# VH-VL binders against Protein mesh, part 24

Target 1, 209 residues: Protein mesh, of Bombyx mori (Silk moth) (h9jiq1r811to1019)
Amino acid sequence: GVAGIFGDPHIVTFDDLQYTFNGKGEYVLVRVDHSQLKLDVQGRFEQVPRNIHGAVNATHLTSVVAASNNSQTIEVRLRPQHAQWRYRLDVFANGKRVYFDRTALRVQYFPGVTVYQPMYVLNQSEIVVMFSSGAGLEVVENRGFMTARVYLPWTFMNQTRGLFGNWSLDVNDDFTRPDGTLASVDLNNFQSAHRDFAQHWQLTDREQR
Short names: E, the ipSAE of ESMFold2; O, the ipSAE of OpenDDE; V2, 0.75 times the mean of E and O plus 0.25 times the DockQ between their complexes.

## First folded at step 11 (VH-VL; framework fv_tafolecimab)

Design j4 (from i2 with light chain S28Y; at its last look DockQ between E and O 0.66; V2 from the best seeds 0.00; counts 0 for: pae E 4.5 > 2)
Fold by ESMFold2, look of step 11:
Structure j4 (fold): chain C 209 residues (1-209), chain A 121 residues (1-121), chain B 106 residues (1-106)
Amino acid sequence: as target 1 above (209 residues)
Amino acid sequence: QLQLQESGPGLVKPSETLSLTCTVSGGSISSGDYYWSWIRQPPGKGLEWIGEIYYSGETYYNPSLKSRVTISVDTSKNQFSLKLSSVTAADTAVYYCARDSDYGDYYFDYWGQGTLVTVSS
Amino acid sequence: EIVLTQSPATLSLSPGERATLSCRASQYVDSYLAWYQQKPGQAPRLLIYGASNRATGIPARFSGSGSGTDFTLTISSLEPEDFAVYYCQQYDNWPTFGGGTKVEIK
């Protein structure tokens, strides 16, 4: 299965439920905590920059942090547009910056995870993360905005939780809070998605990876 | 042992184009292991990175200079070159070519000896 | 642009003394900082990379420390050949250099 976060921000869950939220801060996108299968994918959201027409009431994804089983932690971070030299995205492995800007560095292997830049990419605008658990993460920069997709094999089915839903094959329970209760979300009201559901998946400083 | 050597005219008139070549010996530009940079130092002043090139031709420039800078590479001659257009007296400096370190760290472990270029009418 | 501010501009010391040179970045650069030595008429020579790692062939009396925005180069006991200008350089983004610290004989 596949789930993703796009644009300003539009979420598609593993059950194909689509919704928008505009929270700021760090949130659990998907988490699995099974005795033999661990996954933690977190996203950071910041306010969209002002335009010539004034303030914009929206947020966007600026960072994704992921680890699975005993892997190193991989962070992919959007560089600010004014700081985009030859890199659109920064990549960190256990907090150490790594680069994919040379032929020999295009594919790099870390404990539990492989990270690469696709052949056609020259500016680190697309990074693929493949965990030995079978989980995958694709992060793409386009015109200053980050999108992310999480790809999971069927072995994760019914075991996920977070903003990307629980992968139950039923969209009606994707708004499940950390405590297991079901949120009542008005899909026509972006404030409802945040107020009634997403904020409960927001991380504190101690919970961040 | 890797050596870098700058060559080109030592005197350039204002408004003209400064042109330098760096010749690499004891190593290969076409290996794809390194980026190759131009860095300058006005007399008695600090260092300024001008820009860099990869063996395949991709270039990146200091934003303050990019409108006037062209860096090119000739892998068959194991050389890379700098052109800086519309020069003024402020462009008088010692010009160095340099190689970055491997594995994505952008400090410079090998430098040429430098060549002074004076911009004077 | 990441601006690096070095201090002091000039450090007047005698051989055998400890030299402490400061470099401050205008924004967070983690440990992506290098130090160079430059003698008159010569190209810069890499001393330290990654804030604290000595380059090949650099004597143990040179050490670097710091992270984030504040960095220090220390020469534990100055030798006659250590009187030179020292530059810091960040590589968190496109490279920029500090203005230099001249270490001169008092």
Scores: ipSAE 0.223, ipTM 0.689, lowest interface PAE 4.5, mean pLDDT 87
Fold by OpenDDE, look of step 11:
Structure j4 (fold): chain C 209 residues (1-209), chain A 121 residues (1-121), chain B 106 residues (1-106)
Amino acid sequence: as target 1 above (209 residues)
Amino acid sequence: QLQLQESGPGLVKPSETLSLTCTVSGGSISSGDYYWSWIRQPPGKGLEWIGEIYYSGETYYNPSLKSRVTISVDTSKNQFSLKLSSVTAADTAVYYCARDSDYGDYYFDYWGQGTLVTVSS
Amino acid sequence: EIVLTQSPATLSLSPGERATLSCRASQYVDSYLAWYQQKPGQAPRLLIYGASNRATGIPARFSGSGSGTDFTLTISSLEPEDFAVYYCQQYDNWPTFGGGTKVEIK
């Protein structure tokens, strides 16, 4: 299954449900917490920078942090606009900055995870994270916006929670809260999506990676 | 030991194209480990980064010079070159070729001796 | 571009004295800051990288400190060969250099 967050910003769940998200802070995108399979993908959302027209009342994805089972934690961070030179994205492995702009460093192996920059990219505008568990993360910078996709094998079905929903082939259970309750969400009201569902997946300081 | 050496005409007429070549010895440009830069310094002034090239031909330029700069690489000769078009007196400078450091660090650990290029009619 | 302002423009000192050179960036550059020494007629020589790491072969009397926007190069005790122009350079974005500080003999 594939889920993702795109644009400014829109979420597509594993069951292909689409809804608008505009929250600030850090949120659980995907969480799997079982004895034999663990996945934690978090997203950080910040205020969209002001432009030539002034302040923008919207948020955008600026960072994705992911770990699976006993893997190292991988963070992919959008570089500030003023600092986008050869790199569009920064990558951290267990908090240490790593780079992929040399031939020998295009693919790097860490405990439980492989991280690489696609061959057609040299400016770290695309980063692919492949966990030993089979979970995959793709982060792309395009025109100043950061997008993220999570790729999951069938073994993760019915186990996922978070903003990307429960991958069950049933969109009706996608708005499952951390406590297991199902939120009633008006898809035509992004405030409803946030108030009734998304805010419950917001991470506290203690839960943030 | 790695050595860089600039070569080319020391005098260029206004509106013409400045052309320099950097010859690298003691190491291979095609190793894939480093970027290769051009940096210039007008007499009595500071330093200005012009641009860089990877052995694959991928280039990055200073935005202020991008429209006039072309950097190329010849891996068979272990050289990379600079072309700066439409030169004026403001382009008079000592031109250095340099090697970028590796692994995300864009500082310069090896430099050529530099070559003075004077733009004059 | 990121502008680096070095101060003072000229520093007049005697051998054996401590030299403190400042480099301020117009915006945050993390620790992506290098220092160079340049003597007349020579190419710049790398002294410090990553704000505080001494390059290979650089004497211990040279040290770098700072992060973000404010950086300092310190020469604990000036040697005769240390009188030169010193440049800072950031590489958080495309490389830019400061205007330089001339360390001259008093």
Scores: ipSAE 0.395, ipTM 0.787, lowest interface PAE 1.5, mean pLDDT 93
ESMFold2 (binder alone), look of step 11: mean pLDDT 94; pTM 0.955

Design j5 (from i2 with heavy chain G104S D105N; at its last look DockQ between E and O 0.60; V2 from the best seeds 0.00; counts 0 for: pae E 8.3 > 2)
Fold by ESMFold2, look of step 11:
Structure j5 (fold): chain C 209 residues (1-209), chain A 121 residues (1-121), chain B 106 residues (1-106)
Amino acid sequence: as target 1 above (209 residues)
Amino acid sequence: QLQLQESGPGLVKPSETLSLTCTVSGGSISSGDYYWSWIRQPPGKGLEWIGEIYYSGETYYNPSLKSRVTISVDTSKNQFSLKLSSVTAADTAVYYCARDSDYSNYYFDYWGQGTLVTVSS
Amino acid sequence: EIVLTQSPATLSLSPGERATLSCRASQSVDSYLAWYQQKPGQAPRLLIYGASNRATGIPARFSGSGSGTDFTLTISSLEPEDFAVYYCQQYDNWPTFGGGTKVEIK
């Protein structure tokens, strides 16, 4: 299965439910906490920078952080435009910046996780993260925007929680909050997706409670 | 032993294009292990990075100079070159070529001798 | 653009004295900082990379320290050949250089 976030921001759950939200801060994209299988993927969303026409009332994905089982934690971070002169994305393995633009460094191995830059990429605009658990993360930069996709083998089915849904094969329960209650989300109103669902998966709100 | 040597005219008229070539010997641009940079220093002043090139031809430029800079590479001659258009007196400087040296980090471990380019009528 | 401010502009010392040169960055550059020595009529010479690692062939009297925004180059006991201009350079982003510190004989 696959779930993803892209654009302004557009989310596709593991059950193929599609919605938008414009929340700011850090959110759980997918979490699995099972006795034999752990996964935590979090995303950071920031205000879209001003353009030549002034302020933009939207957010975008700027960072994805992931770990699975006992792996090192991998962060892929969108570089700000003034810092994109050679690299489009930063990659951190347990907080240490890592580069993939030399032939010998295009594939790098860390405890529990392999990270690589695809053969045709030279500017770190695409990074692939493969965990020993079978979970995968693909992060792509295009024209200053980050997209992310999480790929899960069937062993994760019915075990996921977060903004990417629970992979129940039923879109009607993908808006499940951390406490297990089902949110009533108006898909015609992106504020409803944030107010009624996504904010409950926000780490900042949860940490302050 | 790796050596870099700049060559080109020492005098350029205002509004013309400055053109320099760096010849690399004792090592290979085609190896793909390094980026290759141009850096300049006005007389009595500090250093300014101009830009860099990878053996495949991909370039990155100082944003302040980007509109006037072209860097190119000729791997068959083991050379890379700088063109700086629309020069003024402010472009008078010693121009260095250099190699970026650490795992895609941008500190410069080998430098050419430098060549003074004067922009004057 | 990351601006590097070096101080002092000039450091007048005698051979055998300890030199301490400062470099401050306008934003954090982690440990991605290099130091260079430049003598008149010569290209810069790499001394330190990664804030604290001596480049190949650099004598042990040269040491670097710091991280984030505040960095120091120390020459423990000045030799006659150490009187030169020293530049810091960050490489957390596209490269920028400090304005230099001239170490001159008193």
Scores: ipSAE 0.012, ipTM 0.544, lowest interface PAE 8.3, mean pLDDT 86
Fold by OpenDDE, look of step 11:
Structure j5 (fold): chain C 209 residues (1-209), chain A 121 residues (1-121), chain B 106 residues (1-106)
Amino acid sequence: as target 1 above (209 residues)
Amino acid sequence: QLQLQESGPGLVKPSETLSLTCTVSGGSISSGDYYWSWIRQPPGKGLEWIGEIYYSGETYYNPSLKSRVTISVDTSKNQFSLKLSSVTAADTAVYYCARDSDYSNYYFDYWGQGTLVTVSS
Amino acid sequence: EIVLTQSPATLSLSPGERATLSCRASQSVDSYLAWYQQKPGQAPRLLIYGASNRATGIPARFSGSGSGTDFTLTISSLEPEDFAVYYCQQYDNWPTFGGGTKVEIK
């Protein structure tokens, strides 16, 4: 299954449900907490910087942090606009910055995870993270915006929670809260999605990686 | 030991094109590990980065000079070159070629001795 | 572009004294800051990279500190050969250099 967050931003769940998300802070995108299978993908959302027209009342994805089972933690961060020279994204492995713009460094192996820059990319505008568990993360910078996709094998079905929903082939259970209850969300009201569902997946300081 | 050496005319007329070549010895430009830069310094003034090139031909230029600058690489000769078009007196400077160092970091650990290029009619 | 301001423009000291040079960036450059020494008629020589790492062959009397926007190059005890112009350079964005600090003999 594939889920992702795009644009301004919009979320597409594993069951292909689409809804608008514009929360600020750190949120659980995907969480699997099984004794034999673990996945934690978090997203950081910040206010869109002001432009020549003034303040912008919107958020955008600026960082994605992911770990699976006993893997190292991989963070992919959008570089500030003033610092987007040669690199669009920064990558951290267990908090240490790593680079992928040399041939020998294009693919790097860490415990439980492989991280690489695709061959057709030279400026770290796209990073692929492949966990030993089979979970995959793709982060792309395009025109100043960060997009993230999570790829999951079938072994993760019915186990995922978070903003990307419960992958069950049933969109009706996608808005499952951390406590297991189903949120009643008005898809025509983005405030409802946040108030009734998304805010419950916001990470506290204690839970942040 | 890696060495860089600039070469080219020391005098260029206004509106013409400045052309320099950097010859690298003691190491290969096509090693895949480094970018190669041009940096200039007007007499008695500070330093200005002009641009850089990778052995694949990928280039990056200073935005202030981008419209006039062309950097090229000849891996067979282990050289990279600078062309600066439409020169004026403001382009009079010592021109250095340098190597970017430490993986992806853009500081310069190896420099040529520099060559003075004077723009004058 | 990121503007680096060095101060003072000129520093007059005697051999054996401590030299403190400042470099301030118009915006944060994290630790992507290098220092160079340049003597007349010579190319710049790399002293410090990553704000605080001495380049190969650089004497221990040279040290760099700082992060974000404020950086310092310190020469603990000036040697006669240390009188030169010193430049800072950021590489968080396309490289830019400071205006330089001339360390001259008093």
Scores: ipSAE 0.098, ipTM 0.695, lowest interface PAE 2.5, mean pLDDT 92
ESMFold2 (binder alone), look of step 11: mean pLDDT 94; pTM 0.953

Design j6 (from i2 with heavy chain E58Y S101L; at its last look DockQ between E and O 0.62; V2 from the best seeds 0.00; counts 0 for: pae E 9.0 > 2)
Fold by ESMFold2, look of step 11:
Structure j6 (fold): chain C 209 residues (1-209), chain A 121 residues (1-121), chain B 106 residues (1-106)
Amino acid sequence: as target 1 above (209 residues)
Amino acid sequence: QLQLQESGPGLVKPSETLSLTCTVSGGSISSGDYYWSWIRQPPGKGLEWIGEIYYSGYTYYNPSLKSRVTISVDTSKNQFSLKLSSVTAADTAVYYCARDLDYGDYYFDYWGQGTLVTVSS
Amino acid sequence: EIVLTQSPATLSLSPGERATLSCRASQSVDSYLAWYQQKPGQAPRLLIYGASNRATGIPARFSGSGSGTDFTLTISSLEPEDFAVYYCQQYDNWPTFGGGTKVEIK
């Protein structure tokens, strides 16, 4: 299964439910907390910079942090606009910055996780994270904006929670809050997704999982 | 023994295009391990980075010069080149080619000898 | 653009003395700072990268320190060949260089 964040931000859950979300801060994208299987993927969203027509009331993804089972924690950050001259994304493994711009270093191994830059990429605009649990994360910079996709094998089915839904093969329960209640989201109202669902998955510290 | 050598005309008329070539010897541009830069220094002044190129042709330029700069590479000749259009007296400088020695951090470990280009009519 | 301000513009010292050169950045560059030596008629020579790491072949009398916005190059005991111009360069963004500090014989 695949779920992701695209565009302004457009979310597609593991059950193919699509919705728009304009919240700020750190949110749980997908979490699994089971005795045999752990996954925590979190995203940070910031206000889109002001343009010549005034402030924009929209957010964009700027960071994704992920860990699975006993892996090191991997963070992929969108570099600030003024710092995107050579590298588009920064990658951290347990807080240590790593680079993939040399042929010998395009694939790097850390405890529980492998991180690489695809062969066709030279500027760290695409980073792939592969956990030994089978979970995968793909982060792409395009025209200054970050998108992300989470790939999960069937071993995670019915065990996920967060903004990417619960992977039940039923879109009707993807808006499940942390307390287990089902949000009634009006997909015709962008504020409803945040007000009724997403804010409940918001974190006070993106480093806690 | 890696060496970089600039070549090209030392005198250019205003409004014309400055054109320089850097020849790399003792190493290969196509190895894929390095970026190749042009840097200039006006007489008696500091250094200014112009831009860089990867052997595949990928370039990045100093934003203040971007509209006038083209950097190109010819891997079969082990050379890379600079063209700076619409020059004025302010473009008079010693021009260096240089290699970026980069393993996560970025700085210039090999430089050419430099060539003075004077813009005057 | 990240502006690097070097001070002093000129440092007049004798061989054997300690030289201290400063570089201040207009915004934090973390430790992405290099130092170069340039003698008349020659290309710059890399001395220090990552604020404090000596490049290959650079004598131990050269050392760098600092992070963020304030950086220092120290030459512990000046040799006659050390009288030259020194430049700092940041690489946290597209590269920019300081205006230089000339170290001259008093």
Scores: ipSAE 0.011, ipTM 0.538, lowest interface PAE 9.0, mean pLDDT 85
Fold by OpenDDE, look of step 11:
Structure j6 (fold): chain C 209 residues (1-209), chain A 121 residues (1-121), chain B 106 residues (1-106)
Amino acid sequence: as target 1 above (209 residues)
Amino acid sequence: QLQLQESGPGLVKPSETLSLTCTVSGGSISSGDYYWSWIRQPPGKGLEWIGEIYYSGYTYYNPSLKSRVTISVDTSKNQFSLKLSSVTAADTAVYYCARDLDYGDYYFDYWGQGTLVTVSS
Amino acid sequence: EIVLTQSPATLSLSPGERATLSCRASQSVDSYLAWYQQKPGQAPRLLIYGASNRATGIPARFSGSGSGTDFTLTISSLEPEDFAVYYCQQYDNWPTFGGGTKVEIK
């Protein structure tokens, strides 16, 4: 299954449910907490910078942090527009910044995870993360915006929770809160999605990686 | 031992194009480990990075100069060049070519001796 | 761009004295900071990279410290050949240099 966040911003769940998300802070994108299978993908959303027209009432994805089972934690961070140069994205492995601009280091192996920059990319505008569990993460910078996709094998079905929903082939259970209850969301009201569902997946200081 | 040497006219008229070439010896430009930069220093002032080029021809330019700067590379001659168009007196400076590193370490470990370019009518 | 401010502009000292040069960045550059020495009529020479690593062939009396926005170059005991202009340079963004500190003989 594939889920993703794109735009300014929109979420597509594993069951292909689409809704608008405009929260600020750190949120659980997808979490699997099984005795034999663990996955934690978190996203950070910040206010869109002021432009020539003034303040923008929107958020955008600026960071993705992911770990699976006993893997190292991989963070992919959007560089600010004023700081984008050789690298559009910063990559951290267990908090250490790593680079992929050398041919020999285009693909790097860490415990439980492989991270690489595609060969057609030169400026770290695209990073692929492959966990030993089979879970995959793709982060792309495009025109100043960060997008993230999570790819999961069938072994993860019916186990996922978070903003990307419960991968069950049933969109009706996608808005499952952390306590297991189903939120009633008005898809025509983005405030409903945040108030009734998304805010419950916001990370507290204790839960942040 | 790696050596860099700048060459080109020391005098350029206003509105014309400044053109310099850096010749690299003792090492190959065709290395994936390095970028090749131009840096200038007006008399009595600090240093300003102009731009850089990778051996493949990929370039980065200082945003303040981007519209006027063109850097090129000739791997067969082990050279890279700088063109700065529409020059004014403000472009009078010692121009250095230098090597900087990849892997996020783009500080400059090797420099040419520099060449003075004066913009005057 | 990231602006580097060096202080003091001029430092007057005698041989054997300790020199402390400051470089402040307008925003964090992590440890991506280099120091150069430039003598009259010469190109800059790399002294320190990564905020605290001495380049090849650089004497031990030169040391760099700092991270984020505040950096320091220290010359523990000035030698006659150390009187020159020193520049810091960040490379977290496109390269920018400080205005320089002139270390002159008192």
Scores: ipSAE 0.106, ipTM 0.699, lowest interface PAE 2.7, mean pLDDT 92
ESMFold2 (binder alone), look of step 11: mean pLDDT 93; pTM 0.949

Design j7 (from i7 with heavy chain G106Y; at its last look DockQ between E and O 0.67; V2 from the best seeds 0.00; counts 0 for: pae E 2.7 > 2)
Fold by ESMFold2, look of step 11:
Structure j7 (fold): chain C 209 residues (1-209), chain A 122 residues (1-122), chain B 106 residues (1-106)
Amino acid sequence: as target 1 above (209 residues)
Amino acid sequence: QLQLQESGPGLVKPSETLSLTCTVSGGSISSGDYYWSWIRQPPGKGLEWIGEIYYSGETYYNPSLKSRVTISVDTSKNQFSLKLSSVTAADTAVYYCARDSTYDSYYYFDYWGQGTLVTVSS
Amino acid sequence: EIVLTQSPATLSLSPGERATLSCRASQSVDSYLAWYQQKPGQAPRLLIYGASNRATGIPARFSGSGSGTDFTLTISSLEPEDFAVYYCQQYDNWPTFGGGTKVEIK
């Protein structure tokens, strides 16, 4: 299965439910906490930069942090526009910056996780993270915006929680809060997705590590 | 051991194009392990990075010089070259070629050519 | 552009003395900073990379420290061959160099 964040921001859950929300800060995208299988993928959302039309009332994904089982933690972070010399995205492994801009560095192995840049990409505009658990993360930069996709094998079905839903093959329970209760979300009211569901998955400062 | 050597005319007239070549010996540009840079130093002054090239032909330039700079590579000759157009007296400098290397995610220029003085004068 | 400011511009010392050279960045460069030595008529030579790691063949009297915006190169006991100009250089973004510190004989 696949779930993702696109655009400003548009979310597609593992059950193909599509919704938007306009929150700032750090959120749980997907979490699995099973005795034999752990996954934690978190996203940071920031205000879309002001343009010639004035303030923009939307947010976008600027960072994704992921770990699975006993892997190192991988962060992929969008570079500020003025700092996009050679690199569109920064990559950190357990907090240390890592570069993929040369042949010998294109594929790198860390405890529990492999990270690589696809062939013919030199500017770190696409980064793929593959955990030994079978979980995968793909992060792509295009025109200053970050897209992220999480790929999970069927061993994760019915075990996921967070903004990407619980992967039950039923869209009607994807809005499950951290306490297990089901949110009633009005998809015709964009504020409802944040108010009734997404904000409950927002992280405090101590939870971001 | 690896050696870099700059070559080209030492005197260039204003408004013309400065053209230099760096020849690499004792190593291969096409290995894909390094970036290859041009760096200049006006007499008695500090260093300025001009730009760099990867063996695939991808280039990155100092934004202040970008409109006037072209860097190219010829992997079959193990050389890379600099062209700087529309030169003025301010472009008088010692020009170095250098290898951009990495270890443990840290980058540095570990090998430098001996440098060649280019004077822009009528 | 990340601007590196080196101080002092000139450091007049005698052989055997300790030299302390400063480099300050206009924004954080984490540990992505290198130090070079340049003698008259020669190309720069790499001394320190990653703020604190001595390059191959560099004597132990050279050491680097710092992170973020403030960095220091220390030469514990100056030898006659150490009288030269020293440059810092960051690699957090496209490379820029400091203006240099000249270490000269008093």
Scores: ipSAE 0.544, ipTM 0.799, lowest interface PAE 2.4, mean pLDDT 89
Fold by OpenDDE, look of step 13:
Structure j7 (fold): chain C 209 residues (1-209), chain A 122 residues (1-122), chain B 106 residues (1-106)
Amino acid sequence: as target 1 above (209 residues)
Amino acid sequence: QLQLQESGPGLVKPSETLSLTCTVSGGSISSGDYYWSWIRQPPGKGLEWIGEIYYSGETYYNPSLKSRVTISVDTSKNQFSLKLSSVTAADTAVYYCARDSTYDSYYYFDYWGQGTLVTVSS
Amino acid sequence: EIVLTQSPATLSLSPGERATLSCRASQSVDSYLAWYQQKPGQAPRLLIYGASNRATGIPARFSGSGSGTDFTLTISSLEPEDFAVYYCQQYDNWPTFGGGTKVEIK
C-alpha cells in the first residue's frame, strides 16, 4: 500500500482517502504497530515563506523522519532555498549528515535500512529509504516543495495509524485517533480534519525525534 | 602526485569567448570521487568561483556567470574545460582550476593549478 | 549570495606574535567554512576546512574556530613564511570567498 503527502499539503491515505492538512508542527504520518516490527514516520510542517505578495497562509512539509526498532533513524530535510546549491535535500542517519553526490556514495547501508539516491538524480532532489521490513520511504523535492510517500507490504495492513490512516481498505476508519477512537471529520471542512483528527497526532516536545 | 595545469590563450578580445583547459595528471577525473572547479582572481582582488563539473557531465555554475559559462569534461583526456563568452575587461583575471574534495561531509579545494593569466584587451 | 566579510583588511605584526583573523558571513553557513593562504604569484593553499579542521601538512600553529556566522583563524606564533593573504570560503551555498586579510610584517 502507498500513502503520501503532497503540495500545500494534501494527504492521500493508504485507503486512497484524500484530505487537506495545513497544520504547523510535527505530526505522526504513519505509525506501524506490528507484533514483530515498529515503524514510525513523522513529518514536520512549517509556514510557507513570505513571497513578493506578503505572507502566505499555508504550511509545507520540510522534514521527514523515519525510525524503526531495528534500524537507524533516517531524516530527510528540505534545504533552505538559499542553500540548495548541489543539494535539494539533506539526509541524516542517526543525526549525522550524509551525502549521496558521488558514485560510491549513491547507495549507503545502515543498520536495518538502506538509503540511496536514484541513478537519474545527482542533486539529492530524490531520496529513497528502504527498511529491512520491506517498508519504504520516498522523498522528493520539486520546485521548492517536499513530497513524501510511504510504501508498506500487505503484511502491515490493519497495523497502521496516523495521518495516513488505518490501512484496511475501509476509508471509514482512516480518521482513527491515537486513543483508538474514530473522529468524525467533515471532508468539506479542512478545519474539521485538523481540529477533530490531525491535532491529536501532533507530537509533543518530549515525543519529538 | 596529483597535478592540475591550466592552458589556453592569455589574450582575448572583448566580446569573444575565453577558452581554457585544465589537464589533470596523477589522478583520474573519472574516478567519481571529486568535483572539478574553475576559480578566477582579478589582479589585486579576491577570488570568485566560476563553476564546477562532475565526471558524468553534471555542472553547477555561479549564478552571476551562468549565462556566459560552459564547463565541459573529457574523461578520455583527463581534462575539463572552461568557456566564458562575451568577455569584457572585467573578465581579466588569473584563472585557476581546482579539485573539489570532501572529507567528513565538508568540502574544500585541496589541489590547485598554478593559474593562468587571461587578459581581455582589444 | 552569501557574503563573507573579513577583518581586518590588513594586519601588521612581527614574527612571534599572535594573529587573529575574522570572517563574518551574511547568514549562517553552519560549519561549511574553509581558510586559505595565498602568497604572491601562487595559488591559494588550503589551511582549514569545516571551520576547525586543519588540512594535511598544515602546522599546528594554525587553528580555526566558529560556527554559524562568525569564524576566526588564529596563528598562535607568526613565522616569517606566514606573512601572506588569507581568505575564508563558504560552501553552504555556491562557493564564495571573503575579501581577504593581508598579514604583513610590521
Scores: ipSAE 0.682, ipTM 0.872, lowest interface PAE 1.0, mean pLDDT 94
ESMFold2 (binder alone), look of step 11: mean pLDDT 92; pTM 0.942
OpenDDE, look of step 11: ipSAE 0.550; ipTM 0.838
ESMFold2, look of step 13: ipSAE 0.475; ipTM 0.785
ESMFold2 (binder alone), look of step 13: mean pLDDT 92; pTM 0.941

